VH-VL binders against q5slc1. Designs and how they scored, part 7

Target 1, 112 residues: q5slc1
Amino acid sequence: MGALRGRWAEEEALRFLLGKGYRLLWRNRRTPFGEVDLFMEKDGVYVVVEVKQRASARFGAPLEAITPGKVRRLLQSARFLLGRDDLPVRLEAVLVHGTPKDFRLEHLVLEL

## First folded at step 22 (VH-VL)

Design z3
Fold by ESMFold2, look of step 23:
Structure z3 (fold): chain C 112 residues (1-112), chain A 119 residues (1-119), chain B 108 residues (1-108)
Amino acid sequence: as target 1 above (112 residues)
Amino acid sequence: EVQLVQSGAEVKKPGSSVKVSCKASGGTFRRYAISWVRQAPGQGLEWMGAIIPKFGTANYAQKFQGRVTITADKSTSTAYMELSSLRSEDTAVYYCARDFIYEYYMDVWGKGTTVTVSS
Amino acid sequence: SSELTQDPAVSVALGQTVRITCQGDSLSRYHATWYQQKPGQAPILVIYRKDNRPSGIPDRFSGSSSGNTASLTITGAQAEDEADYYCQSYDSSGYHVVFGGGTKLTVL
């Protein structure tokens, strides 16, 4: 589908991760703890993926640093979506640098 | 088996800064944050902030925002906490703790660094 | 912060059961974690994520929660359990760690 309105960086991140064998479960899901950009699965592990567009984009959304507090909120959101807190969830981020016509991706993983 | 080894006691004058170090001696930072928690004499525990060394990203308690800086050096497995504009109320024991944030707990604590702020 | 409230002191007779409570609005959103601190020492983890006990912590320690209250229960208290106990959770935003004020447990 060609509906990338307002979320081009997220679509590129999703395409990148799908190409790496990740499976998409949900996207853009709101919880009492915040929104999860991409909720995925890889090799039997659930993955919360935060997509960030880097400041080199002139008019992108404000960036939020991936701090201990941010990670905690993302993990709590994932556990809320799963309805249980005893499953392993890995935090990842995809940083999208540049513009829709000329970009690169940086993939960050917080190892379990 | 991980130990957090902190730098030695400090005596500081009001208005100065202090920088406390915290070295992991039996592991890496790859899946942890390092939290800083202080305890004034006879008082309870007070969280100051934390850093994810792998990402180099820190967040701080609002009380300390603007006065505290938390950094990490992955090559030496060392985290640092710097507190500026010291005042007598900052006299405390300063702990670092390894925060296993995937499970919401601090499982390894340093022995503490005593900072005394006096004239 | 002062978002978590603990009684400042509690006593228990040797071998008896005691509960240490922690109250705060954030406990409806985030589980409590409990630390033990003896004089002159750093805190140690005794209960995390409500009722999980790390290796090496005696099974007489257990945790529970209901609504805005978390509890640490020591069944059959021993002399070595005499210590300060802190609950820990997060503020309403989830961005900041919060400790309760601590409870001094005296074993009689």
Scores: ipSAE 0.511, ipTM 0.837, lowest interface PAE 2.2, mean pLDDT 87
Fold by OpenDDE, look of step 23:
Structure z3 (fold): chain C 112 residues (1-112), chain A 119 residues (1-119), chain B 108 residues (1-108)
Amino acid sequence: as target 1 above (112 residues)
Amino acid sequence: EVQLVQSGAEVKKPGSSVKVSCKASGGTFRRYAISWVRQAPGQGLEWMGAIIPKFGTANYAQKFQGRVTITADKSTSTAYMELSSLRSEDTAVYYCARDFIYEYYMDVWGKGTTVTVSS
Amino acid sequence: SSELTQDPAVSVALGQTVRITCQGDSLSRYHATWYQQKPGQAPILVIYRKDNRPSGIPDRFSGSSSGNTASLTITGAQAEDEADYYCQSYDSSGYHVVFGGGTKLTVL
């Protein structure tokens, strides 16, 4: 049930990013460093996308789960999938606020 | 060039709290994390925690969990480290550092803040 | 949590080569970062991601790794290289930064 609930949010996030010119490489991939929701490419840069669903419609909600450690693990997962650690990779997040019938997306880019 | 300017030296009594600030200048506060590292006299470097100012999310070393709080104010490009229930063993130089998580290094360090805990 | 271990002190003659080694299980998963620290100063990044040098760091500094070890090598040690050197990485979980105990390098 939880997996299914997350699926619609992931689908909307994917649709959103595809519309912005992102290219999907992997979806829902498990690595020794954790799971990657979406692994994509944009303008020659690999992008790890974390999809977060929020029940609240509040704007600007903190990404409490995306800690430095989480970022690090996601990058390790990306590099694992690529088999390389010398290519540009960045982290992005898509927050899905609301329900399948009424939702909004918030796209956050972490450029470290 | 990015610089990290830390607050001045502190002298505290046991049981009190200290809050050290770290202000970033010369760059965007959104493009990196801030780590806090301390060094007791004659001892090695000890990581305390780190925060992603853009997200306001932080991790803490297990040793300091529950006693340290790391925060950031994006509007002033300032990170803070608050350590409570101070004890003599907390006497140390406390550093903030720009932490490029993507590259796994800390390349810009503050000059350190000396915190002395004594009765 | 994972630990990183270093020899507490090493010596090298001027112009000679010295290797400082860091050992830890987490090094099999994560690269080591190396910092130089002189008395009264903040640490300075010298090597990151195994063998990368930041701008301004002399090319006599190099990094390597093997298994659960990482090494900082100074080829042609100079007097100004006398300092403490710390390796840094992450614990097995990846959530925590860990430092080695530091190695005091004396240049003879």
Scores: ipSAE 0.770, ipTM 0.913, lowest interface PAE 0.6, mean pLDDT 92

## First folded at step 23 (VH-VL)

Design j2
Fold by OpenDDE, fold request of step 24:
Structure j2 (fold): chain C 112 residues (1-112), chain A 119 residues (1-119), chain B 108 residues (1-108)
Amino acid sequence: as target 1 above (112 residues)
Amino acid sequence: EVQLVQSGAEVKKPGSSVKVSCKASGGTFRRYAISWVRQAPGQGLEWMGAIIPKFGTANYAQKFQGRVTITADKSTSTAYMELSSLRSEDTAVYYCARDYIYEYYMDVWGKGTTVTVSS
Amino acid sequence: SSELTQDPAVSVALGQTVRITCQGDSLSRYHATWYQQKPGQAPILVIYRKDNRPSGIPDRFSGSSSGNTASLTITGAQAEDEADYYCQSYDSSGYHVVFGGGTKLTVL
């Protein structure tokens, strides 16, 4: 999330993941390969999380902009932050649907 | 063992479209992207684009942007590549490949689909 | 740069060592992957992320990298190693897959 407008969505995504036992390592970090919204750890596995805010509450739609290339760059960013590329990094996405007062979260995982 | 089973050979007229399918047998697309790579006779490998079936998101080589559409049906574990406005130079073997993004390789390849474009 | 270059053809005597090199600016940022292709067949992954070898690939195949180059080395070339070899990586943006032009290896 690069804008203040999306900050609440990122906060909710973070809260959600923390509640699931994820541990936050970095937030909103810029790298030569792009920005990482959330870089976390879960059960000993590093996780790069892309947070997307959706105006509609419609689930199941394609994750716009999280293309193979985007995933690749996120992984590269994560490995850059780690300073090493020999450890697994899992890609996950959190979609926040709705408004700050009424929202739903969709959590998607690209399994290793 | 996971295999990618592609649709059969196609013979097309210039200006028409072709849609090639790639079905995962013995596995799923759950962890992977599907890349499409073509090879003209006697030429090298050329990447066309890729999709993450789980996400439904795709990106394309600039050369084919606007002329190629890659889709996937998770329910049938099938990816599709549609190429429009066919030209003679589109005559090639078209491969789908399982693209393991996490390790930056394509480890399972279909046997290829021959597409011949001729008047 | 969005281009990878490799020699179109090389030869090696049976039992000898040959190195196939791929060059491109993006190789300074992304690892190279290598594929073997024989006539009428789909490519086969032989080396990934510089020096990793998939199961089933003989240990005579190895990979290395330096600067903006990546290399596939066959130590003790066998007759069955005669094939086309392609390097693969990504363009500078990371959004696009790129292949080298391929190297035809002849085993003498």
Scores: ipSAE 0.886, ipTM 0.945, lowest interface PAE 0.5, mean pLDDT 94
Fold by ESMFold2, fold request of step 24:
Structure j2 (fold): chain C 112 residues (1-112), chain A 119 residues (1-119), chain B 108 residues (1-108)
Amino acid sequence: as target 1 above (112 residues)
Amino acid sequence: EVQLVQSGAEVKKPGSSVKVSCKASGGTFRRYAISWVRQAPGQGLEWMGAIIPKFGTANYAQKFQGRVTITADKSTSTAYMELSSLRSEDTAVYYCARDYIYEYYMDVWGKGTTVTVSS
Amino acid sequence: SSELTQDPAVSVALGQTVRITCQGDSLSRYHATWYQQKPGQAPILVIYRKDNRPSGIPDRFSGSSSGNTASLTITGAQAEDEADYYCQSYDSSGYHVVFGGGTKLTVL
């Protein structure tokens, strides 16, 4: 339910990454290890992208953090989707702050 | 050559807290997590938690949830682990380790910080 | 279960081959990594993600897995290989790091 309410944030994150030359392979894919919001490719590297909607400290609930454990689950999910674990997969996140009318994006990359 | 330099040994009373630092020398944390692992005398390795300094986000082993806090300061390439409500069973060597999540390994370890909890 | 089980001790004669095993249900989901630890020292990475050997680790060290068992093999064991060896993986959720109890290797 929470993820459905945040669909506009995922659309904005997707547009942002497409504009940076990323290519979309899959979205909203469920695996035994968790769900992948966006599974993309850039410059020959597969990319797992977690999209987070960040509320202001005064008006929103804390969002699920992109912790070491979350990164590990996303990585394993990506490897499951690929059917192999010997290809480079980079973890990224897009934090979408604000509302559909007035938002900003923060792009986080965990370098390989 | 990256090295992890930890703060010095500590002697603490039961019920107090300890905060151990871990500073990267000769490199940064930008693509890594920092894990904290302890080893009680004569015992094996026990993972406590980890942080991704670039993101500022941590998660903890269930055993330590509520007692451990792991933080990082990207500007100084330093991670911190604070353990509260200390008990004699918390007497151990506390290691920080550079954790490369992508390949399931910890390749650079600090020398360890001995924390002794006694009254 | 999320536990990783290792035999507490194994012995090998100089120049012989030894296998150190690590058993756990989580190994079907997350490949094992292996560390060597000598007395009074921090652990050293020996094998990562099943069978990868980091630079500087002798080629007598190798890793393998089958089902819920991971193995570290030392072919032609040398005196300096005497140490404790720990396997590492994650719990079934992938959220927590898990270590095996360690295996003390004695080189005879």
Scores: ipSAE 0.803, ipTM 0.903, lowest interface PAE 0.7, mean pLDDT 90
Fold by OpenDDE, fold request of step 24:
Formats: sequence, structure tokens, C-alpha cells
Structure j2 (fold): chain C 112 residues (1-112), chain A 119 residues (1-119), chain B 108 residues (1-108)
Amino acid sequence: as target 1 above (112 residues)
Amino acid sequence: EVQLVQSGAEVKKPGSSVKVSCKASGGTFRRYAISWVRQAPGQGLEWMGAIIPKFGTANYAQKFQGRVTITADKSTSTAYMELSSLRSEDTAVYYCARDYIYEYYMDVWGKGTTVTVSS
Amino acid sequence: SSELTQDPAVSVALGQTVRITCQGDSLSRYHATWYQQKPGQAPILVIYRKDNRPSGIPDRFSGSSSGNTASLTITGAQAEDEADYYCQSYDSSGYHVVFGGGTKLTVL
């Protein structure tokens, strides 16, 4: 997600998750293992959130960028930020479909 | 107990393609990734790529990029590895393995599929 | 990409201790996983996340790490421990799995 082009999508994703009771810990945090869009906490569980912008309005689009390596890097990034690797981390994604003028959000829990 | 059952041995001509299957039995691989690892005769283990069947997303080793395709069918709990433009150097035993990304290990391995490439 | 290097062969007397070491730049960032492989068989996971043993793996197997190295130690080697041992980790990008070249362990 581009720094400028995707900023609105990230902001909408954050607003959405905050409204759902998520607490923001880090935003756009760079680690040796990659960048974490949103690192949050929900009900005592740490959550790494990947924000994806989709031009299409179609829901359920494949998360083509969420590869095994991407998952690994997100987990490692989370564990790096936490300073420990023994805590559970949940991966989630927020897909922002559309444009700043007309968009919908899709929240996916990437349970593996 | 989860087992990975692989397809049978293959004998192929150079330039052809081979597609090896890996089916999860006694469980599911939906929560895991499936890695493909090969081993040429008398050689070490070589990672080829991996897929998350749940998402259908895959990574490939650079060496095989463009020549290997890894897919999965969630409905049948089967992963596939297709290698094209086969050459003699591709002669090897090909393993699928359950890759538990959260713990950074492969804990369940198939018995391997022997692929022989010869003219 | 990053490489992992292992000694191609080591030997140990019955009941003695042997350490198999894996070296690579990526090991300063990633944990090593160890696999045992016997002739004609698929690899078996023996150590993961540095020093964890899966169920069924004898406690004589242990793992450690230091700097850019990871080690598998067999304390009190048994005849059945004769096998090839591979370390596994990830390249510098973290996107790709990498294996060491393997170490053939002979039990004397």
C-alpha cells in the first residue's frame, strides 16, 4: 500500500477497528522483518492487521499478497515489537473496496 | 493422525512437465501451509515453495520461479506441485510437508515422490 | 539470499556427545529448525525454535544458538541416531525457506 494513495484506506480501516473495540498499539511500524500497517489489541489478544485497498467492489477477493512468507514476516514483526515470541498473535486483514468517495470495508480474520 | 499421501513415481522426458499431488489424510491442512522440498540423489534438501491452501497464495524459491506452480484444492485437502521444462537435474525425490508457519517448522512429511527425468 | 553451512560429516562414539553446528547470517535473526533423515525415509523434525523438542523426540536431543550459529547436540549418542541432520531457517528476506547442506552423523 502506497504511502499517499493508501493513506485514506488505512485511516478508514483504523476507524473501523477502533469502533469495534480494538486498541491501537503501533501504526505503520517498520521492523527488520517488514512493515506492520496496524498493530492492535483486542480482548487481550495482539492483532496484526494488514490493510489492503481494492479497486473492485467485489467482496471476498483473494488476499494474493498474504503468502506464507508474508504471514511469517508479519508474525516475526509482531514478535519483534513485543520483544518476545511466546505470545499468541492473530492476523487480520481489512480490505477497503472502492474510492475515498465511495467505499466499503471487509474485515477478515486470517486464522491459521 | 495426519498424514500426507503423495502421488506415485513419475518418469518424464526432458522438456515435459510433472505434477505431483499431496493429499492430507486423517485431518486437514487448512490451518497450515504446505511446503514442497526436493532431494536429488545423494544431495541435500532443497526448498521449492509453499502455499497456504486456505488462501491459495504461494511463495517460490527464486531458483524455480517461473517454472514451478503450487496449487491447492481445499475441497479435497490436496496440494499440487507442477514443475515444467524438466531437465535431468530435476531427477529427485519430491516431498510435501506441513509447514506450521507460527512455529517455523515442517512437522508432517509425505513419503516422497520419485521423479526421474531421462531421455 | 542467505546460506546455511554445515560440516558434511561428523562422527561420535556410542554414549558420547556430539554437536552439529549450522552457520549463516540469517541465524542472527531467525531461529533454526533441525531435521533428522535416515536413508530412504522422509525427514523428521527433531528441534524447532532453537531448543524445543516435538513429542516423541528423545531428550538427548537439544538445541542451542549463538550469534550467527545454531547447534544440535546429542548427549549420549545411540546407534539409531546415525543419520543425516539438516538445519533449516529462512533467507535474509524471510520469504524463503533455506536448508543447510546437511551433516552425516556416524555413530562408532
Scores: ipSAE 0.782, ipTM 0.913, lowest interface PAE 0.5, mean pLDDT 92
Fold by ESMFold2, fold request of step 24:
Structure j2 (fold): chain C 112 residues (1-112), chain A 119 residues (1-119), chain B 108 residues (1-108)
Amino acid sequence: as target 1 above (112 residues)
Amino acid sequence: EVQLVQSGAEVKKPGSSVKVSCKASGGTFRRYAISWVRQAPGQGLEWMGAIIPKFGTANYAQKFQGRVTITADKSTSTAYMELSSLRSEDTAVYYCARDYIYEYYMDVWGKGTTVTVSS
Amino acid sequence: SSELTQDPAVSVALGQTVRITCQGDSLSRYHATWYQQKPGQAPILVIYRKDNRPSGIPDRFSGSSSGNTASLTITGAQAEDEADYYCQSYDSSGYHVVFGGGTKLTVL
C-alpha cells in the first residue's frame, strides 16, 4: 500500500498532535513557496507543522533540515494559505525516527 | 537589555582560519536565529549564514559554502562562525545579529569583530 | 547584493522629506526591512516587514512598498539622520538573506 507507506510518519505525527489538543485545519497543501504538511491550530494560534521522517540515524541532519531558510519558506506558505500576513503563525516540526513498527517522535517548537 | 558580545579582533595569515564567538547576555536564543553578516572596509553588508540554536540547524550563503561553519552552544548561549582558507579579501568586520525570522528582522547586533588577513 | 538595488547617495535639506528606495524582484515575495548605520557602529533596525516601526524609532521614519519597490521615508529630516541605510530581504526562494548596496544620506 503505497499511500500508507508514504504517509505513516505524517499519520503518527498527526495522531500525536491531536492527542495534545491541536486542531487540524489543512494537510498536504501546495503553495508557490512550498508544501505544508500539517496546518493546525492550538489555543487560538495557527501552527505550521513540518513532518520529517528519519530512519534510525542519530547523527547528521535529513535532507532539507529545519534551517532558517526552511522556516522562512514554511511561514510564507502558511501566510499564503491564510491569505494574510498579519496573524501569528508558529513553526513546529515533528521528527519521526525509525520504522512503522519501532519509532519515536521528537517535537520541536520555535516559539513566537 | 539583551546584548550580543563578540570575541576580540583577530590578525590572520592567508590560508588560515578564524572562529568568532557571539554570546547573548540578558536573554536567550530560544525563539531566534543568529545571523552572521560581514562588512569589508568601505563596503556594504554581506550575509554569510544563520543558525537556529534551538534546532542546531544552519544554512549558508552560496558564496561561502564549503568554507564557513556556523554552530551554537545552547548551554552557554553562544554562537560561533568559522571561516577557513582565509584570503586578503576576507578582511572585514564580522557581525552577529539576533534574527527574528517570524518578522523579517535583525534587532540586536554585536559590535563586530575585526578580522585582518595579511601576509 | 546585486538582487536589491539602492541609489548609492541621496541628500536632503534639514527639515525636508526624503525617500530612499530599494528595488528587487524578491520584494513581491518578501517584504523589506531597513537598517540605519553610522560610521564605526553596528546597524540598527528602523523599519521591518514593509511598514512596521520598532519602539524607540522616531515617527518621522516610515516605510512603504509597491510591487518590486520598497521605500524608506524620513519626514522632517534631522542632522542625526545622516547615515547609511540598507534594505534587507531574502532571495526569491526565501533561503538566503539579501542586503541592498546601501544609500548614504547626507543632511544638508
Scores: ipSAE 0.806, ipTM 0.904, lowest interface PAE 0.7, mean pLDDT 90
Fold by ESMFold2, last read:
Structure j2 (fold): chain C 112 residues (1-112), chain A 119 residues (1-119), chain B 108 residues (1-108)
Amino acid sequence: as target 1 above (112 residues)
Amino acid sequence: EVQLVQSGAEVKKPGSSVKVSCKASGGTFRRYAISWVRQAPGQGLEWMGAIIPKFGTANYAQKFQGRVTITADKSTSTAYMELSSLRSEDTAVYYCARDYIYEYYMDVWGKGTTVTVSS
Amino acid sequence: SSELTQDPAVSVALGQTVRITCQGDSLSRYHATWYQQKPGQAPILVIYRKDNRPSGIPDRFSGSSSGNTASLTITGAQAEDEADYYCQSYDSSGYHVVFGGGTKLTVL
């Protein structure tokens, strides 16, 4: 349990998505195009999920924004992991607000 | 059936700013980014930046960083591009385009907004 | 360099085949997309992500790539194909859209 303290937001995001019927394929995979936090599948569709914490001065550096450019890099990373670029891949984000003891999740989907 | 409707032509003085609107139809904001691309007279296409309205997040070409602000109002399905500190070299046609990031294309373009910067 | 380089002009006889090229280091990482633009009009999408043709684009338009070069081919060029053609990709980081300088196609 202690090994998960540095990644609590990602673990909560994963638990949340598993509870919604997503299946985990890979996590924390590095590619030539960047790193993928969670690579999942739901209802026959591959899903790349970016997990972000609401950053504050109390917890360290600001979160990187999920911009058009970031989405492009995540998508290219997903295609690299699949070894092909002709399958549908959906981009999603889970924003984790707060602390381990008092948090909420916001789930964002960029529809295909 | 999908259209991007842009605001009308503008004539501006150097040092002022301009804000161009781009109203999207259909479900564009659920699935697409909105990119802004300009074209000076006799010149090629120049990307300025884009926004994902659903996330509210934008990124900009380095050349325009600090002068351009791109926003979206989901309630009206309208994106905006504001360019400040105008100079004569900013005279151009400004296009918005819906940007399907999943497939690397901009398939629907507005008709363009001509901005003329003169003394 | 994130520049995409196109020849500024090319000519083709009516009914003949022409190839418009686009070169850049980032094309090995991010496939090219192609747009057609006629004077006074907005660009229209003709080929996306290397070799995909959108619905409504004539099948005489095709795309290909090899290494750092992307090509747009028009087989059996028609007078209506006279236009400027732009390739589009991204910089090496993937964060910024980049357009080539454009190629003016003249149909003789």
Scores: ipSAE 0.767, ipTM 0.889, lowest interface PAE 0.9, mean pLDDT 89

